# Ledger of designs, part 17: VH-VL binders against Thioredoxin-like protein AAED1, chloroplastic

Target 1, 196 residues: Thioredoxin-like protein AAED1, chloroplastic, of Arabidopsis thaliana (Mouse-ear cress) (q9zuu2)
Amino acid sequence: AITGASSGAGIGKGTADSLDTVKVLDLRGNEIPISDLWKDRKAVVAFARHFGCVLCRKRAAYLAEKKDVMDASGVALVLIGPGSIDQANTFVEQTKFKGEVYADPNHASYEALEFVSGVSVTFTPKAAMKILESYMEGYRQDWKLSFMKDTVERGGWQQGGILVAGPGKDNISYIRKDKEAGDDPPVEEILKACCA
Key: E = the ipSAE of ESMFold2; O = the ipSAE of OpenDDE; V2 = 0.75 times the mean of E and O plus 0.25 times the DockQ between their complexes.

## First folded at step 6 (VH-VL; framework fv_utomilumab)

Design f5 (from c3 with light chain Q30E Q49E K51S N52K; at its last look DockQ between E and O 0.33; V2 from the best seeds 0.00; counts 0 for: pae E 10.7 > 2)
Fold by ESMFold2, look of step 6:
Structure f5 (fold): chain C 196 residues (1-196), chain A 123 residues (1-123), chain B 108 residues (1-108)
Amino acid sequence: as target 1 above (196 residues)
Amino acid sequence: EVQLVQSGAEVKKPGESLRISCKGSGYSFTRYWISWVRQMPGKGLEWMGKIYPGDSYTNYSPSFQGQVTISADKSISTAYLQWSSLKASDTAMYYCARDLWFGELSDYYFDYWGQGTLVTVSS
Amino acid sequence: SYELTQPPSVSVSPGQTASITCSGDNIGDEYAHWYQQKPGQSPVLVIYEDSKRPSGIPERFSGSNSGNTATLTISGTQAMDEADYYCATYTGFGSLAVFGGGTKLTVL
């Protein structure tokens, strides 16, 4: 039974080909080929729904909680979000996220990875419960980022996922496409994929 | 330049079916809601419902649930409002509007409106 | 269901300030938006999120929202401001929109 995760030999090459021309922006606005993020090291790459999202801020914190384990295994922690470099910088300032952060203002990586999008997968009873749980744990939606023009025009219904890749541009060993908002895997699943 | 262009005026008889259209241009059609608003002669604005063309998710006002069908064809950037059997009381002006509803605990508003479609249903 | 009440009409002299009210239970806990409709024309957004103006709307349009009343204020009212004005909110966690009954502004 498939639960939205894929792993194993061979899944990386077809997915890596989809990413061949995709570039993301670092926090200074420099274009970086997305595969450079795992060319010389393994990386856990989290794809946020958008930079103002409370559910994505909780996921960022949950992955960052394990950064020392990732560092000990030589694995980088990376977050990519749709939107501008200004939105990405605001996210970093507000969350103090310890990993690397990149922006994908054109959603090119999301399109190439075929992450889902839609209202029906954003507004579910489970997503509502996860939002409430996140608030009780102290996470907060950034309403200013949520009202930014790029967030609205790019659609707040974009879903994300998690990718484990590298070393090597073609070496994608794990991909999980969120089925709905707040669809977090157990962190142990990510650690097994990255850090064995 | 964001534009919503609606189909032309209609004169119909009770019991006939009708579908009117709203074509969006100058923006990413599938990333914004389209709302339909009725205005009966000499009366105010009434929200009927909305559609997210990206996945065709719809919300209807309780007053209009089951009375009309809202749909979209994203391949031609067009939303539709449809009646299976018109009544004389359906005589009104119908507007489409771009709805900036961002559904993560926030409310939005109608920033662009179509020119309106006058539907006349005469007994 | 949630209802918004507006006065049916308001009259002002040119150059004076017009105030149009929109009454709803605890409307101050919601965002209020305002639409202008001139005869034979489509509505146009003039105020959103209580007090913000879209690009191209003159500074003489302003808004406030507190308690049970949202107010649209037009200072230095001009003949071209003669129109119907509707307040609106979303309810149901942003899933349902509600309009007020409308106010006809007459500029004598």
Scores: ipSAE 0.006, ipTM 0.500, lowest interface PAE 10.7, mean pLDDT 83
Fold by OpenDDE, look of step 6:
Structure f5 (fold): chain C 196 residues (1-196), chain A 123 residues (1-123), chain B 108 residues (1-108)
Amino acid sequence: as target 1 above (196 residues)
Amino acid sequence: EVQLVQSGAEVKKPGESLRISCKGSGYSFTRYWISWVRQMPGKGLEWMGKIYPGDSYTNYSPSFQGQVTISADKSISTAYLQWSSLKASDTAMYYCARDLWFGELSDYYFDYWGQGTLVTVSS
Amino acid sequence: SYELTQPPSVSVSPGQTASITCSGDNIGDEYAHWYQQKPGQSPVLVIYEDSKRPSGIPERFSGSNSGNTATLTISGTQAMDEADYYCATYTGFGSLAVFGGGTKLTVL
């Protein structure tokens, strides 16, 4: 397991520089520099653990509920997952997520942002409760997406986070790294960062 | 080449303690789960539990919870299955297997297996 | 407890198609995996993720999974395919691996 830094209001120059080298894939397979996602606009970027993750889907949903607020502020809603393009497309099909979705099959963005990873941060009592709550609320995990070989081999214990960035490649105004699965910040905190 | 090599056959008496081993090689030992599977004579496969050697996180089947202890020494790429007090009913073949690790409560399959360790417990 | 049910035995003539079923509640929502075990040997993965073959496994082995049933199919069955076959999946919030009871495939 790797341990990352706690959440903060900003990232260092080194992290920003690392992100400049990171490419993600859009749903059509085009390679996109990740920093281009917030180069000319502000963006809320949610990093999913994997595209099948029920907690990630719940997060996507509560962010999507605020998309109108984001749109009114000229802020893009973006989700990045560590799976394949096909997994990303399946995610969109299943969840009908209205934001932009990108795949990072090489976990390059996750490494650059130093998100934590490990079994101990995935299997926690709190995470278990959050999963249960998600199910009770009608969300479901796609286990087959979760357990695809390509995802598994890269590390199914990867955690995500939330980034608010732009306009400007180096303009990172908010970063929250999940300490464990289901570690969602209040949506108001995100809205304050992106849209206040 | 990925290999799981288990310790040799054991002949024990009821009440004795035992620890058998499974050594992994040819891969990153700390990045894959190791499961233990019991097969009683002439019977099917029974999942006992698993360990993630990277942080020694363990899960047990309810049937085996408290009956055995699974551990690992990642410094020598070895997983262990141990009994504090053997019973005659513990007589079986025991396999270790490598699990591909999945995220959140994920489904695993065993792509590599040890050769098995025969444990015989008799008076 | 979650259970996977297999027929205890299946017989097939050489060259014919063998089908081995694995029944479980909503198993189609999970991945099913299949293992072959010959007498005196360790189990060998023959199908993973419902229908994928590991390297070295003949193309005559295939798998499907939907609803409450996963199926291992062996087309053009050969004498060497005689073995015990086990299905498996994970349940219980991802913390419990479950094997079927196993099916003895006899090639007549």
Scores: ipSAE 0.024, ipTM 0.641, lowest interface PAE 4.0, mean pLDDT 89
ESMFold2 (binder alone), look of step 6: mean pLDDT 92; pTM 0.945

Design f6 (from c3 with heavy chain K50I N59Y; at its last look DockQ between E and O 0.38; V2 from the best seeds 0.00; counts 0 for: pae E 9.6 > 2)
Fold by ESMFold2, look of step 6:
Structure f6 (fold): chain C 196 residues (1-196), chain A 123 residues (1-123), chain B 108 residues (1-108)
Amino acid sequence: as target 1 above (196 residues)
Amino acid sequence: EVQLVQSGAEVKKPGESLRISCKGSGYSFTRYWISWVRQMPGKGLEWMGIIYPGDSYTYYSPSFQGQVTISADKSISTAYLQWSSLKASDTAMYYCARDLWFGELSDYYFDYWGQGTLVTVSS
Amino acid sequence: SYELTQPPSVSVSPGQTASITCSGDNIGDQYAHWYQQKPGQSPVLVIYQDKNRPSGIPERFSGSNSGNTATLTISGTQAMDEADYYCATYTGFGSLAVFGGGTKLTVL
């Protein structure tokens, strides 16, 4: 499996194989093979830390600002979160996110992609500063949603990432695994991978 | 059965150092947070700070930052609260408690408490 | 700097309902938890996440939380419920946990 930010054809062949059996849930609870999200179109897929996270809500808005560029290039915007369908629906209601949203309550895609997990990468000084900046910009954490259904043993310390893939289930052209909470890539990097 | 067993009562003089301990048993010590809580004589509960023994991440209440050091030795399932220089105002009962976080900062509660360590600081 | 305010004391007759309040700005947006502390003993969790009872806590203990007030309710109060009760919640970036000042429940 490929770690860190990577670009180019053939990136994540082992990653694509790791995703072969991974399913995610749509907002109605139907199981969808994750590779179906980019089988017939290119997609920018953001993996949230969880659906209540202020940093993830800011990233969602950050990507959604580029949705018209993505649409013009035939690229879908997708967000996956490691919570329940109810948490995913609440996220959509609260943020009005314009992309597609899917739930992965068992973290199967996160495990397959080998995204980072850990308390020390969740509560960094950089993450704390990013949270304060997000609050000054008007973003807010949903405190009850953020942690209501998880336990410390179920891994509420999960980090996310960004994937650009498709068309074609094996065509993963970009992957960036967050090293810590709030580890956003430059927008231009994502646009170069999806839409250049 | 989950237990938190604290070290015994201490009688100290101002300026002395002290480390008190909290040993966890009956659960996966590295997967749960340990908080320290102060209770001054006849007063309420005050949260002091917290540690995640799994990776030693530590965070302090602003009122206690720089006043104490929280640490853990996961090889013996033990958390510590330490003063480099005690003050008479440090006289209090000190509890450790197992803190259940479900992820980020949003949901604190303490499901198990140690028996307390009385620290008396007088000249 | 976030404060949780509790009445210093509440008195109730045996068999009556006791109500202990915990006031804090927008406390209903967070979970409230309640701890019982009898004299000379460690605190014991009696209500977590607003309404839930840990195993072994009698059904006469219940909780609610909305707006600016969380409430611990003890129905059919018994003499052995006499204790100090503390509410607690999360305060955000300045402190991870805050306790209320405590309420002494007297059963007479």
Scores: ipSAE 0.006, ipTM 0.516, lowest interface PAE 9.6, mean pLDDT 83
Fold by OpenDDE, look of step 6:
Structure f6 (fold): chain C 196 residues (1-196), chain A 123 residues (1-123), chain B 108 residues (1-108)
Amino acid sequence: as target 1 above (196 residues)
Amino acid sequence: EVQLVQSGAEVKKPGESLRISCKGSGYSFTRYWISWVRQMPGKGLEWMGIIYPGDSYTYYSPSFQGQVTISADKSISTAYLQWSSLKASDTAMYYCARDLWFGELSDYYFDYWGQGTLVTVSS
Amino acid sequence: SYELTQPPSVSVSPGQTASITCSGDNIGDQYAHWYQQKPGQSPVLVIYQDKNRPSGIPERFSGSNSGNTATLTISGTQAMDEADYYCATYTGFGSLAVFGGGTKLTVL
């Protein structure tokens, strides 16, 4: 298990180069170079653990609440999740997420960005409490999505993060790698990065 | 075939230390959680704690925190439950169980169980 | 602490349907699992994720979960089904797993 999490105001050239080779899928199945998502625009990119994850859905929701601010700043809201296009579509249908959604079935972006994965970063008392809180707040996990083969094979231990990038493929101004499930930064931190 | 084989019955006195074992076979031992469950005589099942043998991550029920130690030796596919000082109230059957957990709230269950280890603590 | 409540005992005649309930706050939002324990034996998983049967478990075993109650149903109950049955769920608070108090099923 990889437990190392980092936060910083940028990524190294090596990471940027790695990202240049990464493709994600839009909801129609088109391959999109991930860097194109912020090539000509600034984007807030949320990386989900998986499309069924309740904590990810909560994150999506609180980001979506700030979409007007992002829009006013010309900033795109993007969510990327591991899994199939079908899973991504299901996510959109269930959550009504208003941002752009992409699937990364090969976890290529997660690997490139070196998001952590492991039981120790998922199975924490803090994460457990956050899950409970999410449920109390009305969020729900999709169990079917959670138990898809690709998610199961990885044990559901993949973590995500938040990226603010663009305009420009190499212009990554903010990266937050989740230390554990539900490790959400204050939304103000994201807004400062994208829209200040 | 997945199997969990536990160590034999123990008869101890109060104040003595004890370590019982649970050996897994037929599967990748380091990739599955192992829980310990207590069953006092004539009583129900009580979850005690859990370990991930891959990195020896442990978590205890609040009721058992500080009362027992769970550990594992992945080189021999064995999990352990130990007491530093037994009490008469520790008399119970102890089960180890393989856990299936997918990291979120709902999917956590025990698909294979050891045969149990009876621990009797009496003066 | 999170608690699961089961009836202490249920009796059924052979061939009849037995229902064992497990009550917990919003248990329907979680998965319930059921374990069978015969005297002198280890628990055996008979239902996982509310309604799924492990391999080797007879089809007469079924489960449901909604609201505050999970239910284990045994249709066409047989003498061999006499056992203690425990429900369980992941709580995510304090104890990760919690068991019900268990239900003794007697086949008359």
Scores: ipSAE 0.018, ipTM 0.610, lowest interface PAE 5.1, mean pLDDT 89
ESMFold2 (binder alone), look of step 6: mean pLDDT 90; pTM 0.932

## First folded at step 8 (VH-VL; framework fv_utomilumab)

Design g1 (from c3 with heavy chain S106T; at its last look DockQ between E and O 0.29; V2 from the best seeds 0.00; counts 0 for: pae E 11.0 > 2)
Fold by OpenDDE, look of step 8:
Structure g1 (fold): chain C 196 residues (1-196), chain A 123 residues (1-123), chain B 108 residues (1-108)
Amino acid sequence: as target 1 above (196 residues)
Amino acid sequence: EVQLVQSGAEVKKPGESLRISCKGSGYSFTRYWISWVRQMPGKGLEWMGKIYPGDSYTNYSPSFQGQVTISADKSISTAYLQWSSLKASDTAMYYCARDLWFGELTDYYFDYWGQGTLVTVSS
Amino acid sequence: SYELTQPPSVSVSPGQTASITCSGDNIGDQYAHWYQQKPGQSPVLVIYQDKNRPSGIPERFSGSNSGNTATLTISGTQAMDEADYYCATYTGFGSLAVFGGGTKLTVL
């Protein structure tokens, strides 16, 4: 397992360079250079563990609640998940997420951003409690979506994070890497990064 | 070819300690969970617990928590099930199985099974 | 604890369709898996993720899962299909695997 999470106002040149080669898929299956997502605009980019994850869905929801603020600031809300296009579409259908959604079935962006991965960072007491809380709040895990083979083959223990970037391909102003499942930053922190 | 080979049958007395083994081959041992399953004579399958050999993370069934210890030595691609003190009621066939896991809040299914280790505990 | 309930036995004539049910609370929200075990042998995965067949498993084996019931269906049942069948699922946020009680399928 790759352990270690960091938060900061930027990424190294190496990471930026790595991202330049990364492509994600839109809901229609078009390949999009990930850096294009914030080339001409600022974007809040949430990286999901997988599209079925209850914690990811909660994250998506609390970000979406601030979409008006983001819109007012000309900031795009983007979610990227390490699954197939179908999984991404299912996610949108189920959650009605109003931001942009992209699939990264090869985890190229996750690797480039060096998000942590591991069983120990997924199955933590804290994560378990957060999952429970999420359920209590009305969020649900899509088990079928979560258990798809492609997700497994690429590593179901992948963690995500939040990126604020743009305008400009190399203009990454905020990165928050999840230390464990459900390691969400306060939404205010994100708003400060994107919209202050 | 994926194979799980378990250690041979054991005949023990109550109070004795025992460790049985499950050796995986033909795949990356550290990337798949290994589960242990008990089957008492004439009874059904009972999941005991699992281990992820990559980091030795373990989960136990509540029924087996504290009753057995699951461990692994990834250097030799081997998982273990051990008792500190056997009981007659531990008499059973024990299977190891490779788990395919699925994401967070994972589902597992067992695509490969060991041949089983018969453990007989009698005075 | 979460429990899966199977009929203890099912009987079918050769060539007929056998259905083995596995009941659990909202099992349809989870994946069900099925294992075949013949006497003196290790279990064999016959259906995974509700409906998928591993390589080598005959097409006559199929599965479904909805609501509170997962079902293993064996069409054109053959004598060789006589075995114990177990359903299984994971619950407890991935920390608990659960087997059904098993169903003995007899081919008459």
Scores: ipSAE 0.028, ipTM 0.635, lowest interface PAE 3.6, mean pLDDT 89
Fold by ESMFold2, look of step 8:
Structure g1 (fold): chain C 196 residues (1-196), chain A 123 residues (1-123), chain B 108 residues (1-108)
Amino acid sequence: as target 1 above (196 residues)
Amino acid sequence: EVQLVQSGAEVKKPGESLRISCKGSGYSFTRYWISWVRQMPGKGLEWMGKIYPGDSYTNYSPSFQGQVTISADKSISTAYLQWSSLKASDTAMYYCARDLWFGELTDYYFDYWGQGTLVTVSS
Amino acid sequence: SYELTQPPSVSVSPGQTASITCSGDNIGDQYAHWYQQKPGQSPVLVIYQDKNRPSGIPERFSGSNSGNTATLTISGTQAMDEADYYCATYTGFGSLAVFGGGTKLTVL
């Protein structure tokens, strides 16, 4: 049976089984089973809306500020974005993100984790305000990445989330599905899940 | 190949209802907006509104709000433009277009257009 | 409401450069797009995001956008370029599209 949860900690057995066939690409194009990312270590895995998203870049930077805490606890920081390895490499070059970065061009992980998609949850007054706040803090949207046809065709209205998993392929201890664009959990919630 | 195929020309009388269609193929229909654009005889292009077939979210031009209904049936990859009561002034060419609007980006353009549906409303 | 103003017509001699303007308040802070429409045909995108050409559009088509004016430029204008040209942009945080009134390009 599938237990299911709306957001936050908890994931049903059916959802975890859906990840068994999911692969992502490293920056050199090698296919990696997604569960290998936390098979031998605990990982905090951020799922971006897309590689050009200003809100996702702010979240990535915010998590990276806690990388020393994660490293001290033996926890990896991972970012997965929908799109090509070229888009992922551009993201790394532009942001200097210190965690691991993987691409999911087919959105397979997003489908398996049942992340939200839709215009009504992407285009909101709250998202607009958070974009303005992010610009005031110095973050910027990459317009070229944002208008790549691949980004538009396959994931323009896609939402993401945060997963804490491992060690062990089936050991998922926390999942947070974004309800709308810019729906960040408090960082303390993530640190409690990963790093106690 | 991306295609937008519209329903055929219509000749109607004032007061009649009408629904015209736009069928998309060669792409993921639910992942792209469909806009409707009116062109009255001898006049320019007028954006009427758009729909995201994935969740039926719609935006209308203020000039057309309440004057037409935009809808979609994603099971058959088809968008619709509908009037409950036609007027002679509705005589025009109507185009559907695939709209690359990506809301957080605050930009858009129409990369593929249907062939147009001529609607003639005469008493 | 946001409006885009284009000249109703522009005439150019064959081989000369045609310039079609699109005026809108602070349009330089937005992307401008250009569509060509020949008689009896659907519009065709010729310039997007100020200056980019879709595949199949000749290099003689170019665009610019700054301040209150976006401009479509056709160098070496040919008889086949005779058409109506429309600029477009967005309002309402990208939720509402707007077209300019259109410009008839005549190649005499």
Scores: ipSAE 0.006, ipTM 0.520, lowest interface PAE 11.0, mean pLDDT 83
ESMFold2 (binder alone), look of step 8: mean pLDDT 92; pTM 0.947

Design g2 (from c3 with heavy chain S106V D107T Y112S; at its last look DockQ between E and O 0.46; V2 from the best seeds 0.00; counts 0 for: pae E 11.3 > 2)
Fold by ESMFold2, look of step 8:
Structure g2 (fold): chain C 196 residues (1-196), chain A 123 residues (1-123), chain B 108 residues (1-108)
Amino acid sequence: as target 1 above (196 residues)
Amino acid sequence: EVQLVQSGAEVKKPGESLRISCKGSGYSFTRYWISWVRQMPGKGLEWMGKIYPGDSYTNYSPSFQGQVTISADKSISTAYLQWSSLKASDTAMYYCARDLWFGELVTYYFDSWGQGTLVTVSS
Amino acid sequence: SYELTQPPSVSVSPGQTASITCSGDNIGDQYAHWYQQKPGQSPVLVIYQDKNRPSGIPERFSGSNSGNTATLTISGTQAMDEADYYCATYTGFGSLAVFGGGTKLTVL
């Protein structure tokens, strides 16, 4: 299991092995092996806490602001959220996210990557300040998605992370596991990992 | 089928300690909050506090802070309500209820209730 | 100390519409939930998130919430609807739950 941000060829093999049976759903409901998302190209993969989360929507928007840089470097932008394809489609409709979006209703990728989960890491002073800042910037929590049974049962206390991987199924060059809600890396760190 | 099964009725004297239980089944116990609710004889419902069994995070009503202890043993899917020293005024029906809330400014409801545990404290 | 105020009792004739109010400062900015409790029984959720019915709750139960008042409405009230009704919400950014004082609905 990887703690915090990391970069290097050696760290990807053990993590890649944990993902080898993991599948996610595209927006039409087709099962996609998660490693196919970076098999033939490098990808920045953001793992959201859930599709209704205001902090995750802000992160998605900030990553999308860099999509032109990623495209110029041949790097895909991907977002994976815990939940159903209906929740994923609602997220896309509401946010206009320009990257690829996939659903992981069983949290299989989150379990394989051992992302943090818990109420005490969701309720922190830093997270509270970031929620307030996000509202001042015009981001809003989707209360309907936040109250959906599947979100509540599986993803409410789940933290996410960011992964840079590919080309190649085993080539994971960067992983950052959020320690608490709103634990965003500097954008420059992501760009250095994907696009240097 | 979601069930919350509480321990049986208790008859106690003032000053005694007591722990009552609420066992959850038919769902992922660690992913739902358990609230405790008091109902004094002939009175309404009073929220006492809640626990998230996944990491034991607790919130108490200000009216009950320091008067009771809420805990859970996730290995046996059981939440507890405990008094270190009972008073006659603790005579009431006590319910556990399942709820969900996020720290992202969302609130939830009590979708499943235990059958209640009657606690009688008489001197 | 956020408080929810309900009338102590409401009486209606069978077939009439019962309206039970729940007053709280800016309760319309929060979700209101409603529970029914019959004598000797545990509470049962009848309305959640202002207006939604759980499976098994008749369509005659409905809810609304705006401004300082949430309202439970029972249309075509039946004798079996006679019970105590409690409104509830969370306050303190969702960390603290609170119940109203309860309303005894009598169907004459």
Scores: ipSAE 0.006, ipTM 0.503, lowest interface PAE 11.3, mean pLDDT 82
Fold by OpenDDE, look of step 8:
Structure g2 (fold): chain C 196 residues (1-196), chain A 123 residues (1-123), chain B 108 residues (1-108)
Amino acid sequence: as target 1 above (196 residues)
Amino acid sequence: EVQLVQSGAEVKKPGESLRISCKGSGYSFTRYWISWVRQMPGKGLEWMGKIYPGDSYTNYSPSFQGQVTISADKSISTAYLQWSSLKASDTAMYYCARDLWFGELVTYYFDSWGQGTLVTVSS
Amino acid sequence: SYELTQPPSVSVSPGQTASITCSGDNIGDQYAHWYQQKPGQSPVLVIYQDKNRPSGIPERFSGSNSGNTATLTISGTQAMDEADYYCATYTGFGSLAVFGGGTKLTVL
């Protein structure tokens, strides 16, 4: 397993170059260069473990709660998940996520950003507690999405993170890589990065 | 086709060490859990523990924690179950099984099973 | 420890419907899986995630799970269905698998 967490005000040139070749899919199935998502605007980009993940949904929710602040600052809220377009659409339908949603079924962006993956970073006592908390707060995992073939084939151990980038393809001002499932930063940290 | 092939039957004496194997094929061995299940003669199935071969992460049943060691060699797609000192009570059929896992709070199920390894421990 | 309880035996006549129950605290909130084991053979998955049937498993096999009870149902039971059936679930956030005690299904 690849484990680790990092947070910082930027990424290396190599990572930026890697991202330049990455394409994601919009809800219609159009290929979008990922860097175009923040080419002409600043964006908060949340990378989900998978579209069915309860922790990911909670993250999406608390980010969405700040969308007005982001909008006021001209900052786009974007969520990228490693599933299919259908999974992405289902996610939107179920969660009513107000931000933009994209699918990265090949995990190209996850690889480029070197997000961690592994069982040890998924099954942690802390993650377990956060899962329980999320349920207590009313969030739910979509089991159907969780059990889809593409998710299964990838192992389900992929972690995500949060990126703040733009305007400008190479202007990545914040990156936080989750060290484990449910490793959410305080929303204020994100707001400081994007909107301060 | 997914296959799990286990090592052959073992006849041992109390106090002896033993390692039995389970070789997976027909799938990405490193991406699926392997569980070990004990079945004593005429008894039910007992989950012993599991390993994720990709990083050798292991979970044990409390009943088997410290009693056995589960390991894997991903280079040869093989999982192992081993005893440092066998007891007569370890006499049983041992199955390996592939687990399917699908995220947080997801329950695993065993979609593929080995043929079993009979371990007989007697004086 | 979490326990799953099954009846030790169930008997049915050919063509009848067999129901095997698996009881556990709030098992309905978890996924139950069912395995068939014939004498001298390895277990075979017959139902996963409460109600899903693997390829190759006859349609007469079905499952449900609610409350404290998961149920394996075999409609139109055939002689070949005579076997031991085990329910299973994982607990502890996937860190612990638990089997029921098993049910011997006899086709009379």
Scores: ipSAE 0.026, ipTM 0.615, lowest interface PAE 3.8, mean pLDDT 89
ESMFold2 (binder alone), look of step 8: mean pLDDT 92; pTM 0.945

